# VH-VL binders against Calcium homeostasis endoplasmic reticulum protein (CHERP): the designs that were tried, part 2

Target 1, 141 residues: Calcium homeostasis endoplasmic reticulum protein (CHERP), of Homo sapiens (Human) (q8iwx8r149to289)
Amino acid sequence: ETQLDMNEFDNLLQPIIDTCTKDAISAGKNWMFSNAKSPPHCELMAGHLRNRITADGAHFELRLHLIYLINDVLHHCQRKQARELLAALQKVVVPIYCTSFLAVEEDKQQKIARLLQLWEKNGYFDDSIIQQLQSPALGLG

## First folded at step 12 (VH-VL; from s6 with light chain S56E S92E)

Design t3
Fold by ESMFold2, look of step 13:
Structure t3 (fold): chain C 141 residues (1-141), chain A 122 residues (1-122), chain B 107 residues (1-107)
Amino acid sequence: as target 1 above (141 residues)
Amino acid sequence: QVTLKESGPTLVKPTQTLTLTCTFSGFSLSEYGVGVAWIRQPPGKALEWLAHIYWDDDKRYYPALKNRLTITKDTSKNQVVLTMTNMDPVDTATYYCAHTWGSDTYYYFDYWGQGTLVTVSS
Amino acid sequence: EIVLTQSPDFQSVTPKEKVTITCRASQSIGDYIHWYQQKPDQYPKLLIKYASQSFEGVPSRFSGSGSGTDFTLTINSLEAEDAATYYCHQSESLPWTFGQGTKVEIK
């Protein structure tokens, strides 16, 4: 049976949402790597982040700060060769990015779009996913 | 386009306090992941990291110089300021500011200012 | 403090020949090592990040390799414009430190 303590995860996510400091992001990231025991565990974590970020009524700061957490996790997945966690995040990144991008006006959109540029250069996603991220309305379609 | 430029005095006397300003464009120090570092290079010698400031105002200093260094930022002016007290002739060096990006890792220095030579002499 | 030791301190090399510069860390740093080129009277410029990843605009003749404690920067076919001092830099732990530099000259 694949289970994770999602209350513990949310307790670590809240400081990221509230302040988005290096220490808060590091604590959330370390929890994710410590609990990335199997592909189903990775998919539960990634799905939880998608659900929190794409929820109707999620405010922009929640979405943005959790996307920043995802960015740091992607970086460390590549360095640590954590393919299962990377694959789980690849499955959810389109709704996460596109929902967050479309929810705000141009100034806030720029904060999210800078991450897409990094993700392209770092090769975290294949061309099909990148094209969906570049056209957010089509990516959600 | 990311640019950085150091400014401040080029000649200081021993015991004086040095104040250097890094003025930058192409990024904001209020943005997640952004940081600015100060690095110096004595003439003919290797590079030495001095200080770093992050977007969340976390600050790090080279331990042997921590009591002499203060780094601050003014996000509205796109500036980072380094203050170094009790200057000595051994502190003669070219001082650089440099850009970093990351949230919980210490990244490479991707963009540098042109540097400013500071000479400490009577 | 992690000490980075580069070898050699100096090389004089004819154009088109291969240049190899090594950097040894006093403890394991994974792949958190970066390489910079500094031409005379210029500021340093990033060449290689994370041991082996080329920075944008860097010619393909520059490559990096290694992990743990032993790292190498290679210039496969030296060109005249490559005369410079090369530094390795570790970012695995504070304080961030640099190697002492390797000066490469054209014969």
Scores: ipSAE 0.362, ipTM 0.769, lowest interface PAE 2.9, mean pLDDT 90
Fold by OpenDDE, fold request of step 17:
Structure t3 (fold): chain C 141 residues (1-141), chain A 122 residues (1-122), chain B 107 residues (1-107)
Amino acid sequence: as target 1 above (141 residues)
Amino acid sequence: QVTLKESGPTLVKPTQTLTLTCTFSGFSLSEYGVGVAWIRQPPGKALEWLAHIYWDDDKRYYPALKNRLTITKDTSKNQVVLTMTNMDPVDTATYYCAHTWGSDTYYYFDYWGQGTLVTVSS
Amino acid sequence: EIVLTQSPDFQSVTPKEKVTITCRASQSIGDYIHWYQQKPDQYPKLLIKYASQSFEGVPSRFSGSGSGTDFTLTINSLEAEDAATYYCHQSESLPWTFGQGTKVEIK
């Protein structure tokens, strides 16, 4: 099995963080799908995003923009029936969302919460996960 | 809550430039995933996508009309403007602006303006 | 560009009957197909997104299905208010395109 180049991944994440353009997000998404060749790779990518997003001192924009990437990936997973990558993201979404949500004030929380609404509407996660996301303080507990 | 409204001339002479403004509320064109598109519909005919502007200010045009179309946004005013040059009677249509949303690069038109009929005639 | 062909162009249907509208894409578009309803002298309204997901406020009698190249919009039991022209729309690739429309009238 080929190794993932996580430096390459980070190089794609940086433009997403800095600019939040659709092309940057798309590039990141496409890279993820191109490298979603096995469950371990999927988990590695998902874990990496979790680590970056939940890192102490991470800026709101970093967290938000990478969550946007995750949102695009979730959407694409559902459309393409990419079950393994979807499953990997489902394992990390709670700490990602909750940490990001609790780290900011209400006005910024609303931006994050909009994603939750989309996720609920689109059925990306089961009820158990949704319940955790709806109560961020408890989700990290 | 989301509303869009098209405004501009309803009568244009051939070879003149059409300028339409879409004024919207209930959303911001700076938000991730948000876009605004222009779609037209000749009387009794099908819908035709013309142009789209993304939240990041990227723009797309229908290829056959690309050289005639310009789409711009003023986020602070919640407005999107479409210009179409060298108008011809064949361009007579109801012009709609629509809110778009989608993850990735896949978008649908979830909210529409009422449309404005533009007639091209001498 | 991707061409969407709807069938039929026109239907005259008795109330309470099932209506089926087909949209065929010139190439595979996954499920990136959307359906709109346009009543006379009104703007189009989104009914179904991504082949099978109902938009908010859409009656349950409307449903969508399909993947790849063949898609279907179904009205389980036609109501008088459903008289309209229905359009499919693909967003798989640019330029975004619409079907030619299917006009549904009430007998």
Scores: ipSAE 0.852, ipTM 0.933, lowest interface PAE 0.5, mean pLDDT 95
Fold by ESMFold2, fold request of step 17:
Structure t3 (fold): chain C 141 residues (1-141), chain A 122 residues (1-122), chain B 107 residues (1-107)
Amino acid sequence: as target 1 above (141 residues)
Amino acid sequence: QVTLKESGPTLVKPTQTLTLTCTFSGFSLSEYGVGVAWIRQPPGKALEWLAHIYWDDDKRYYPALKNRLTITKDTSKNQVVLTMTNMDPVDTATYYCAHTWGSDTYYYFDYWGQGTLVTVSS
Amino acid sequence: EIVLTQSPDFQSVTPKEKVTITCRASQSIGDYIHWYQQKPDQYPKLLIKYASQSFEGVPSRFSGSGSGTDFTLTINSLEAEDAATYYCHQSESLPWTFGQGTKVEIK
């Protein structure tokens, strides 16, 4: 059975949510890579992030800051060729992005949309995923 | 459209303190992932990175110069300021500010200012 | 401190011919190398990021390759406007460093 210390994960996520500093992001990212031991481990981590970000009543700042963590992890997955963690994030990115985008109006939507532009340019996702991200209401439906 | 522009004195005397301002538009230093760096180029020589400031107020300096350099930002003015103490003729160079965007320190300098030549002499 | 050594220091090349510039790092830097073009009296312009990724607006004749310690910038058909000095830059370890530059002229 696959086990991860989610209390430890949440303890690293909280500083990201609160302040979103470079060091906080790095600590969360490093924990994720250290625990990316198998596809089930990667799916547990990615699912946990999806659950936190898409939770009813989650504040936009929580959603945005954890999406910034995902952005950093995607960057390093490509550099480190961490295929299993990348694949796990690819499975959850649509609900994560689309829920967060639809929860806010223009100024905050632009912050999220800039990340989509970067993700598309860096080739983190195939065309099917990108099309869903570009049409957020359809991506959730 | 991201733009940066350096301003400050073009001539300083040895031992004086140089203060340069980078004024920018098209981004804010309060935005996640944004950083501004200073790079210099002595005439006819290679580029040298000097200092870098990030959105979370983290600051990094070239180690051999760290006791002479101070980098600060004023987000409300869209400005970054570099101060370099005890100037010497060897510090004569064109000084550039440049933009970075990313979640950590592993990034390139994508947009640059026009540069300002600072001559240390008199 | 990571030293980047470019080769050659200088090339004079006939238009339409291929230009190859190399950059060797004193230790492994993965793909954390970037290439800049600097024309006389101008500011540097980013061409290639992360060894091989073209920056937006860069002509397709520019390409990059390599990993670890050995990297190459290629101009596959030199144009007159490509006469410039080219620099590699590593962002793997502080302090960030640049190569000494390679000047390319039209012959």
Scores: ipSAE 0.345, ipTM 0.766, lowest interface PAE 3.0, mean pLDDT 90

## First folded at step 15 (VH-VL; from t3 with heavy chain D104E T105G)

Design y2
Fold by OpenDDE, fold request of step 17:
Structure y2 (fold): chain C 141 residues (1-141), chain A 122 residues (1-122), chain B 107 residues (1-107)
Amino acid sequence: as target 1 above (141 residues)
Amino acid sequence: QVTLKESGPTLVKPTQTLTLTCTFSGFSLSEYGVGVAWIRQPPGKALEWLAHIYWDDDKRYYPALKNRLTITKDTSKNQVVLTMTNMDPVDTATYYCAHTWGSEGYYYFDYWGQGTLVTVSS
Amino acid sequence: EIVLTQSPDFQSVTPKEKVTITCRASQSIGDYIHWYQQKPDQYPKLLIKYASQSFEGVPSRFSGSGSGTDFTLTINSLEAEDAATYYCHQSESLPWTFGQGTKVEIK
């Protein structure tokens, strides 16, 4: 098993954070799938996104743009039956969403909430996770 | 509620340039996953995708018509404009603008305008 | 470009009967196919997205299935108001393309 290069991952995340372009997001997504070779690697990637997004002082744009990446990855997981990466993301989505949602005002919360609606419609998560996402204050305990 | 409406000339002479405007409400083209497309339909014929603009200002065109098409957006006005040069009678069609949504570039047309019939004739 | 071929081009159906429309792609498109309904003198309306997901407000009698190259739109029990032309659309790759349409008339 090859070691996951998290610096390379960060280098792809930065353009997503800074520009929020479809191409940047796609590049990040492609990298994730290229490196989703084992459950541990999937967990590492998901955990890294969690850490970056939930970090104290993280800007809203960083959080939102990386959640967009997560959305594209979720979409791709569902289409391509990538169960391991999906499972890894399911483990981190609650703190990612709740932290991001609670850190901003209502106008920005709406942008994040739109993702929740999409996730509900597409069935990316089980009811337990959805319920936690629907109540961000409770989701973080 | 999402609404779209096409506006522009309904009669164009051959070789002239067609400019159509799509005015919309209920969404913003600055939002992730959102796009606006132009689709046309000649009388009694099938639908044909022409152009698409993404929230990140990326633009795509039908290849055979790419050199004739320009799509732009004005987010502040909630408008998307399609320009098509060198119009020909064969371009006579109902032109639709549509709201699009998708991830990874896999978009569908979930809301449509009423369409505007453009006739190209001398 | 990816060519979508619908079958049949036309069918006249008695109310309450099942209607089946097929769409075949010239290459595999996964589930990136969508179905639209266009009634006479109206704009197209989205029915099914991603092969099998019903769009909001779409009656339950409409359903979609398929993957890869062969897809089907089904109207379980045809109603008079379902008289329309139906189109499949692929978004797997650019340029996005439509089928030639299937006109459904009521007998």
Scores: ipSAE 0.858, ipTM 0.938, lowest interface PAE 0.5, mean pLDDT 96
Fold by ESMFold2, look of step 15:
Structure y2 (fold): chain C 141 residues (1-141), chain A 122 residues (1-122), chain B 107 residues (1-107)
Amino acid sequence: as target 1 above (141 residues)
Amino acid sequence: QVTLKESGPTLVKPTQTLTLTCTFSGFSLSEYGVGVAWIRQPPGKALEWLAHIYWDDDKRYYPALKNRLTITKDTSKNQVVLTMTNMDPVDTATYYCAHTWGSEGYYYFDYWGQGTLVTVSS
Amino acid sequence: EIVLTQSPDFQSVTPKEKVTITCRASQSIGDYIHWYQQKPDQYPKLLIKYASQSFEGVPSRFSGSGSGTDFTLTINSLEAEDAATYYCHQSESLPWTFGQGTKVEIK
């Protein structure tokens, strides 16, 4: 029986949330690539990250540090041509970015906005996604 | 907007310890993904990477020199310091500091300081 | 340690002609190779990252290609300002290493 061990995933996410070290991010990224066996596996991982980051009341540090994990994974998806994992992340990046951006004040917003600039330069997302990120549509309230 | 500048002595004697400071602006070494590296170039020779320090205080050194090198940072002063012990005339080189960005461990050096020539002789 | 071997060590090239510089890695490095230009008495400048991605502000006459162990930097039409030494640099494995350099002069 092939399933994703979400307890194992969460155990790797917690050090990223707590300390956001290079090694913690690398461990989470490596787990994601080792388990990116099919489109449904990729969508489960991406959906889990979206659920954790967009949860009402999630602390900013949790959101930011898991977005940093996503940034590292996007880079490696492009280098390794991991199209299924990239596509899964593309489906969730708008709610992830916009929820996190709109939840905080300008000084913290700029940390998140720096990533958007990098994502534009690196070509991780098409123009439609980039336009949505540039105008956080999730700010409708 | 990103700038780096190396400072320190331009002449040291054999066996002395070299201390170089990289002062930078336009980024913070407390931010995710940021790193500063030291690279040297002996006159007329190729580039040689020496050391790298990351936002999370992780440090990497060129193995053959690791027992002579120490890299530290002071994020409040926007400074990175490289210390190299037991200097020898073969260590005469221009020393550069450079900016890196990325958490993945696959870095290029996008912004460089102007470099400082350090001559090791009596 | 991954050794990067550049070829040739030196080229003298007529203006407007094509320059080709190769970099061979002693083991596979995927596309984690970067190219730098160093003009006389200047610090190195990044030209190409990840084998083929042009860095911002780099003229379109510079391009890179390759994957695995064999990589190429191409200057499509050499300009006088391109006289420099060119270095490849691998970032796949520590220690990060540079090629020995290729000096390009105007004939």
Scores: ipSAE 0.320, ipTM 0.754, lowest interface PAE 3.2, mean pLDDT 89
Fold by OpenDDE, fold request of step 17:
Structure y2 (fold): chain C 141 residues (1-141), chain A 122 residues (1-122), chain B 107 residues (1-107)
Amino acid sequence: as target 1 above (141 residues)
Amino acid sequence: QVTLKESGPTLVKPTQTLTLTCTFSGFSLSEYGVGVAWIRQPPGKALEWLAHIYWDDDKRYYPALKNRLTITKDTSKNQVVLTMTNMDPVDTATYYCAHTWGSEGYYYFDYWGQGTLVTVSS
Amino acid sequence: EIVLTQSPDFQSVTPKEKVTITCRASQSIGDYIHWYQQKPDQYPKLLIKYASQSFEGVPSRFSGSGSGTDFTLTINSLEAEDAATYYCHQSESLPWTFGQGTKVEIK
């Protein structure tokens, strides 16, 4: 199996973090799908995003912008029935969302909460996950 | 509640420039996934997409009219402006602005203004 | 550009009857098709997004289906208030395009 180049991934994530353009997000998404060749690769990518987003000291924009990427990826997974990548993201979305949500003030929480609304409407996650996301303080256990 | 309203001249002479303003509320054009589009509809005819501006200030135009169209936004005023140069009677139509939402650039028009009829005649 | 062709152009339907409108794309667009309702002298309103997802506030009698190139908007039991022109719209690629519309009248 081809080795996943996480440095290459980070190089694509940086423009998303810094500029948060539609094109930057798209580039990141496309890379993820191009490298979603196996369940382990999917889990590596999802885990990497989790680690970056939940890292101590990660600033709000980093977290928010990468969650935007995750949203685009989720949308694409649903459209293309990419079950393995979706499953990988489902495993990491709770700590990603809850950590990001709890780390900021109410005005910024609203920006993150908008993503939850989208995820609920689009049915990306089961009820168990949604319930955890709806109660971030409890979601982290 | 999302609302949009088109404003501008309803009568334009041939060769003149049309300037339409879309004033909206209930959303911010700086938010992820949000956009504003202009769509027109000649009397008794189908809808035609003209232009779109994204939350990241990216702009897209209908190719056949690209050289005549300019779309801009003023986020602080919640306004989007469309200019169309060299107007012709064939451009007579009801012009709509619409709120758009989309992931990955796959947008739909979920909320519309009431539209404004623009007649081009000498 | 992607061409959307609707069928039929016109329907005259008795209330409570089922209405079916089709939209065919000149190339595959996945499920990136949306349906709008435009009543006379009104602005278009979103009915269905992404082929089959009902927009908020849309009556349950409206439904959408299809993928690839062939799509269908269905009104399972037509009501008088459903008299309108219906448009499909693709957002798979730029430029975004609409179908020519299907006018539904009540008998």
Scores: ipSAE 0.852, ipTM 0.936, lowest interface PAE 0.5, mean pLDDT 96
Fold by OpenDDE, look of step 15:
Structure y2 (fold): chain C 141 residues (1-141), chain A 122 residues (1-122), chain B 107 residues (1-107)
Amino acid sequence: as target 1 above (141 residues)
Amino acid sequence: QVTLKESGPTLVKPTQTLTLTCTFSGFSLSEYGVGVAWIRQPPGKALEWLAHIYWDDDKRYYPALKNRLTITKDTSKNQVVLTMTNMDPVDTATYYCAHTWGSEGYYYFDYWGQGTLVTVSS
Amino acid sequence: EIVLTQSPDFQSVTPKEKVTITCRASQSIGDYIHWYQQKPDQYPKLLIKYASQSFEGVPSRFSGSGSGTDFTLTINSLEAEDAATYYCHQSESLPWTFGQGTKVEIK
């Protein structure tokens, strides 16, 4: 099995973080799907996103913009029935969401919460995960 | 609550330029996934997409009308403006602006303005 | 551009009957099709997104199905208030396009 180049991934993530354009997000998404060749690769990518987003000192825009990437990926997984990548993201979404949510003030929390509403509406996650996301303080506990 | 409202002239002479403004509330055009589209509908006919502006200020136009259309946004005013040059009687239609949302760029029109009837006549 | 062809163009239906509207795309569009309801002298309203997902506030009698090129909007039990023209819309690729519409009248 070929090794994923996480530096290459990071190079694609940076424009998403800095500009948050649809093209940047799309490029990141496409890279993820092109490299989602096995469950371990999916988990590696998902874990990398988790690590970047939940890192101490990560600024809000980094977290938010990468969560937008995750949202696009979730959408694509659902549309294309990409179950392995979806499963990998489901394993990391709680710490990603909760950490990001709890790290900011109410005005910024609302931006993150909008994504939760979207995820609920689209059915990306089971009820157990949704419940954890709805209670961020408990989700990290 | 999302609301949109179209404003502008309801009567335009042939060859003149139409300028329509969409004023909206309940959302920001700086937010991820958000866009605003213009759609028109000639009397008794089907809907026709004209233009779309994204939160990142990217713009798309219906190809056949691209040279006549300009879409711009003023996020601070919550307004989107559509300009259409060289109007012709065939352009007589109800013009709608709509809120759009879409992951991966696959947008749907989830909220609409009431529309404004624009008549092109000499 | 992707052409959407709806069928039928018109139908008159008795209340409580099932209504079926089809939309065929000139090429595969996955599930990137959406359905709108436009009542007379009103603006269009979103009913179904992504072929089968009901939009908020939409009555349960409305449903959508299909993938690829063939899609269906179903009204399980027609109500008088459902008299309208229905449009399919594809967002798989630009330019975004609509079907020609299906007018549903109540007998």
Scores: ipSAE 0.841, ipTM 0.933, lowest interface PAE 0.5, mean pLDDT 96
Fold by ESMFold2, fold request of step 17:
Structure y2 (fold): chain C 141 residues (1-141), chain A 122 residues (1-122), chain B 107 residues (1-107)
Amino acid sequence: as target 1 above (141 residues)
Amino acid sequence: QVTLKESGPTLVKPTQTLTLTCTFSGFSLSEYGVGVAWIRQPPGKALEWLAHIYWDDDKRYYPALKNRLTITKDTSKNQVVLTMTNMDPVDTATYYCAHTWGSEGYYYFDYWGQGTLVTVSS
Amino acid sequence: EIVLTQSPDFQSVTPKEKVTITCRASQSIGDYIHWYQQKPDQYPKLLIKYASQSFEGVPSRFSGSGSGTDFTLTINSLEAEDAATYYCHQSESLPWTFGQGTKVEIK
């Protein structure tokens, strides 16, 4: 059976939301890699992040800081060749990015859009996903 | 467009404290992932990393020089300052500041200043 | 601290020939190695990141390879403007360290 301690995960996410320090992100990332035991485990973690980020009423800083966590996890997935965790994040990145982008004005949109350029350069996502991220309203529609 | 420029004295006497300023544009040190490092190069010798400051005000120093180095930032002025105490002629070098980006501290130095030669002599 | 040893210290190469520079780390660093070019009286410029990823604007004749402890920078066909000193740099463990450099001249 697929089980994850989501209270423990949320306890690690809160410092990231609050302060977004290197140590807070590292703790959340390390938890995710330690618990990436199977595709269903990876999908539960990725789904939890999607649910937190896309929730009605989520503040921009929560969305942005958790997207920064996702960015760091994508980097390490590529370095460690963690294909299952990468695949799980690929399944949720469109709603995560597009919801966050469309919820704010141009100034804050640029903070999120800078990550898209990095993600394209590093090849984390296929052309279909990139196209949806580049056209957020179409990506959610 | 990312640019960095080092400024400070070019001649320092032994035992004095060196203060160097890195002034930059094209990025903000308050933004996630951004860092600025100091690297020096003695004449005819290899590059030596000295110190690194990050967006979250975390600081790292080369261990052998940790007691002599202080790195600080002023994000409103787009400046990073390096202070090195008790200068010695062996510290004669070109001093560079450089930009980094990344969340876990795994960095390459993608943009560099032009460097400033600091000579330590009596 | 991780020691990076480059080979050779110096080489003089006929134009259009291949240049190979190696960097050996004193312990495994995965692919956290980066290569810089420094021309006389200039600041270093990033060429290759993460062992094999070309930095933007770098000519295609430059390539990198390796993982673990043994890394190589290759210039497939040396051009006159490539005369410079080349450094490897590791970012796996603090303190960040550089190789001693390899000076490449046109013969």
Scores: ipSAE 0.327, ipTM 0.758, lowest interface PAE 3.3, mean pLDDT 90

Design y2
Fold by ESMFold2, fold request of step 17:
Structure y2 (fold): chain C 141 residues (1-141), chain A 122 residues (1-122), chain B 107 residues (1-107)
Amino acid sequence: as target 1 above (141 residues)
Amino acid sequence: QVTLKESGPTLVKPTQTLTLTCTFSGFSLSEYGVGVAWIRQPPGKALEWLAHIYWDDDKRYYPALKNRLTITKDTSKNQVVLTMTNMDPVDTATYYCAHTWGSEGYYYFDYWGQGTLVTVSS
Amino acid sequence: EIVLTQSPDFQSVTPKEKVTITCRASQSIGDYIHWYQQKPDQYPKLLIKYASQSFEGVPSRFSGSGSGTDFTLTINSLEAEDAATYYCHQSESLPWTFGQGTKVEIK
C-alpha cells in the first residue's frame, strides 16, 4: 500500500496557510518532491491538497496560499521534468481552481485569475483543462 | 501594465550617501512571488546586480557591497528604496530597478525602469 | 560566485547573416540563464528566459540553446534594429551575475 506521512505534510502546510513566506512554500515544495516516489504517491499528495482546498469550511486565505504552493510546485515540475507529480496536479487543478474562484467575489477572484494567466503562458495544462478553468461553473460540471 | 521609475539625486559627492527610490505600478510588493532588484551599469561597462527584496521582506545583497547597501520597501506607497553609503567616483553608473517574479532562485528581470545616471564627483 | 564569459566581445555582421553569441558559466547552472538586449541609450530588455524560452513579444529570429555550462544566443537573420549589446544572466545561485556583454554592429 502506498504510504505518506500526512501529519508531517500538514505540519508543513500550516505555516504556508498562516504566513505564505518564501521559506514556508519552499519547505512544503521540497517535501512534495522528496516524497514523489511513484505515481500513487504523487496522487496522494495532490488529492490531499485538493481535499484541503475544496473543503466546505476552508477560508479564502487557506485556499489561496495552498494554490500558491501548487503554483510553485508546477514551476519546479517543469524545470525538473517531474512528469508524474505534474500529472497528479493536473488531475486535481480544475476542482481546486474552480471551487476557489466561485467561492469569492471580484477582487479575490482576480488574485486567483492572475495565476491562470501564468499557467497558460507557462504551458502547465492542455487546452481542455484551460478551457474548464476559464469557465469555472462549467469546469465543475 | 507593469512600470517602474527610479528617482533620486543625479550628482553626489564622494563619501556621501546615495538614496534612490523605485516607484512602480501594475503589481504589489505584497503579492506572492514578486520582487524588486537594483542593478547598476557604469558607463560603457557591464551590468552589476546590487540588491533584491522579496514580497515576504527577505533581502539579498551583492556580498562585496553588503555593508554599504540597504534595501527596503513600502507596499502602501508602491516603493522600494536603495541606500548606498560612502559613495566613490567608481560608483558612477546608471542605476536601474527591475521587477522579478518567482519564489526561489529562478529570477529573470522582466521589466526595467528607464534608469537614472548617478555621477559621483567632487 | 558564478562567472559568465561571453564570446565574442564584439561582432560586426552583414545584414541578414546569422549571429551566434556564446556564454560559458564557470560551473553548471542547468538552464537557469537568461538573455537581454540593450540598444544604445536604452535600458536592457529580456529576450530569452531559461536558456531557450522566448519572452513575450520577442521576434522569432531570436533563439537560445544550451544546458549546463555552455549556452548560445542566435539571431538567425540580422536586422538593422538588432544592433545592440547582448548580456547573459544566471539565476541559479546568488549572487546573480551577468556576462561582460557582446556588442553586435551592422557591417
Scores: ipSAE 0.342, ipTM 0.759, lowest interface PAE 3.3, mean pLDDT 90

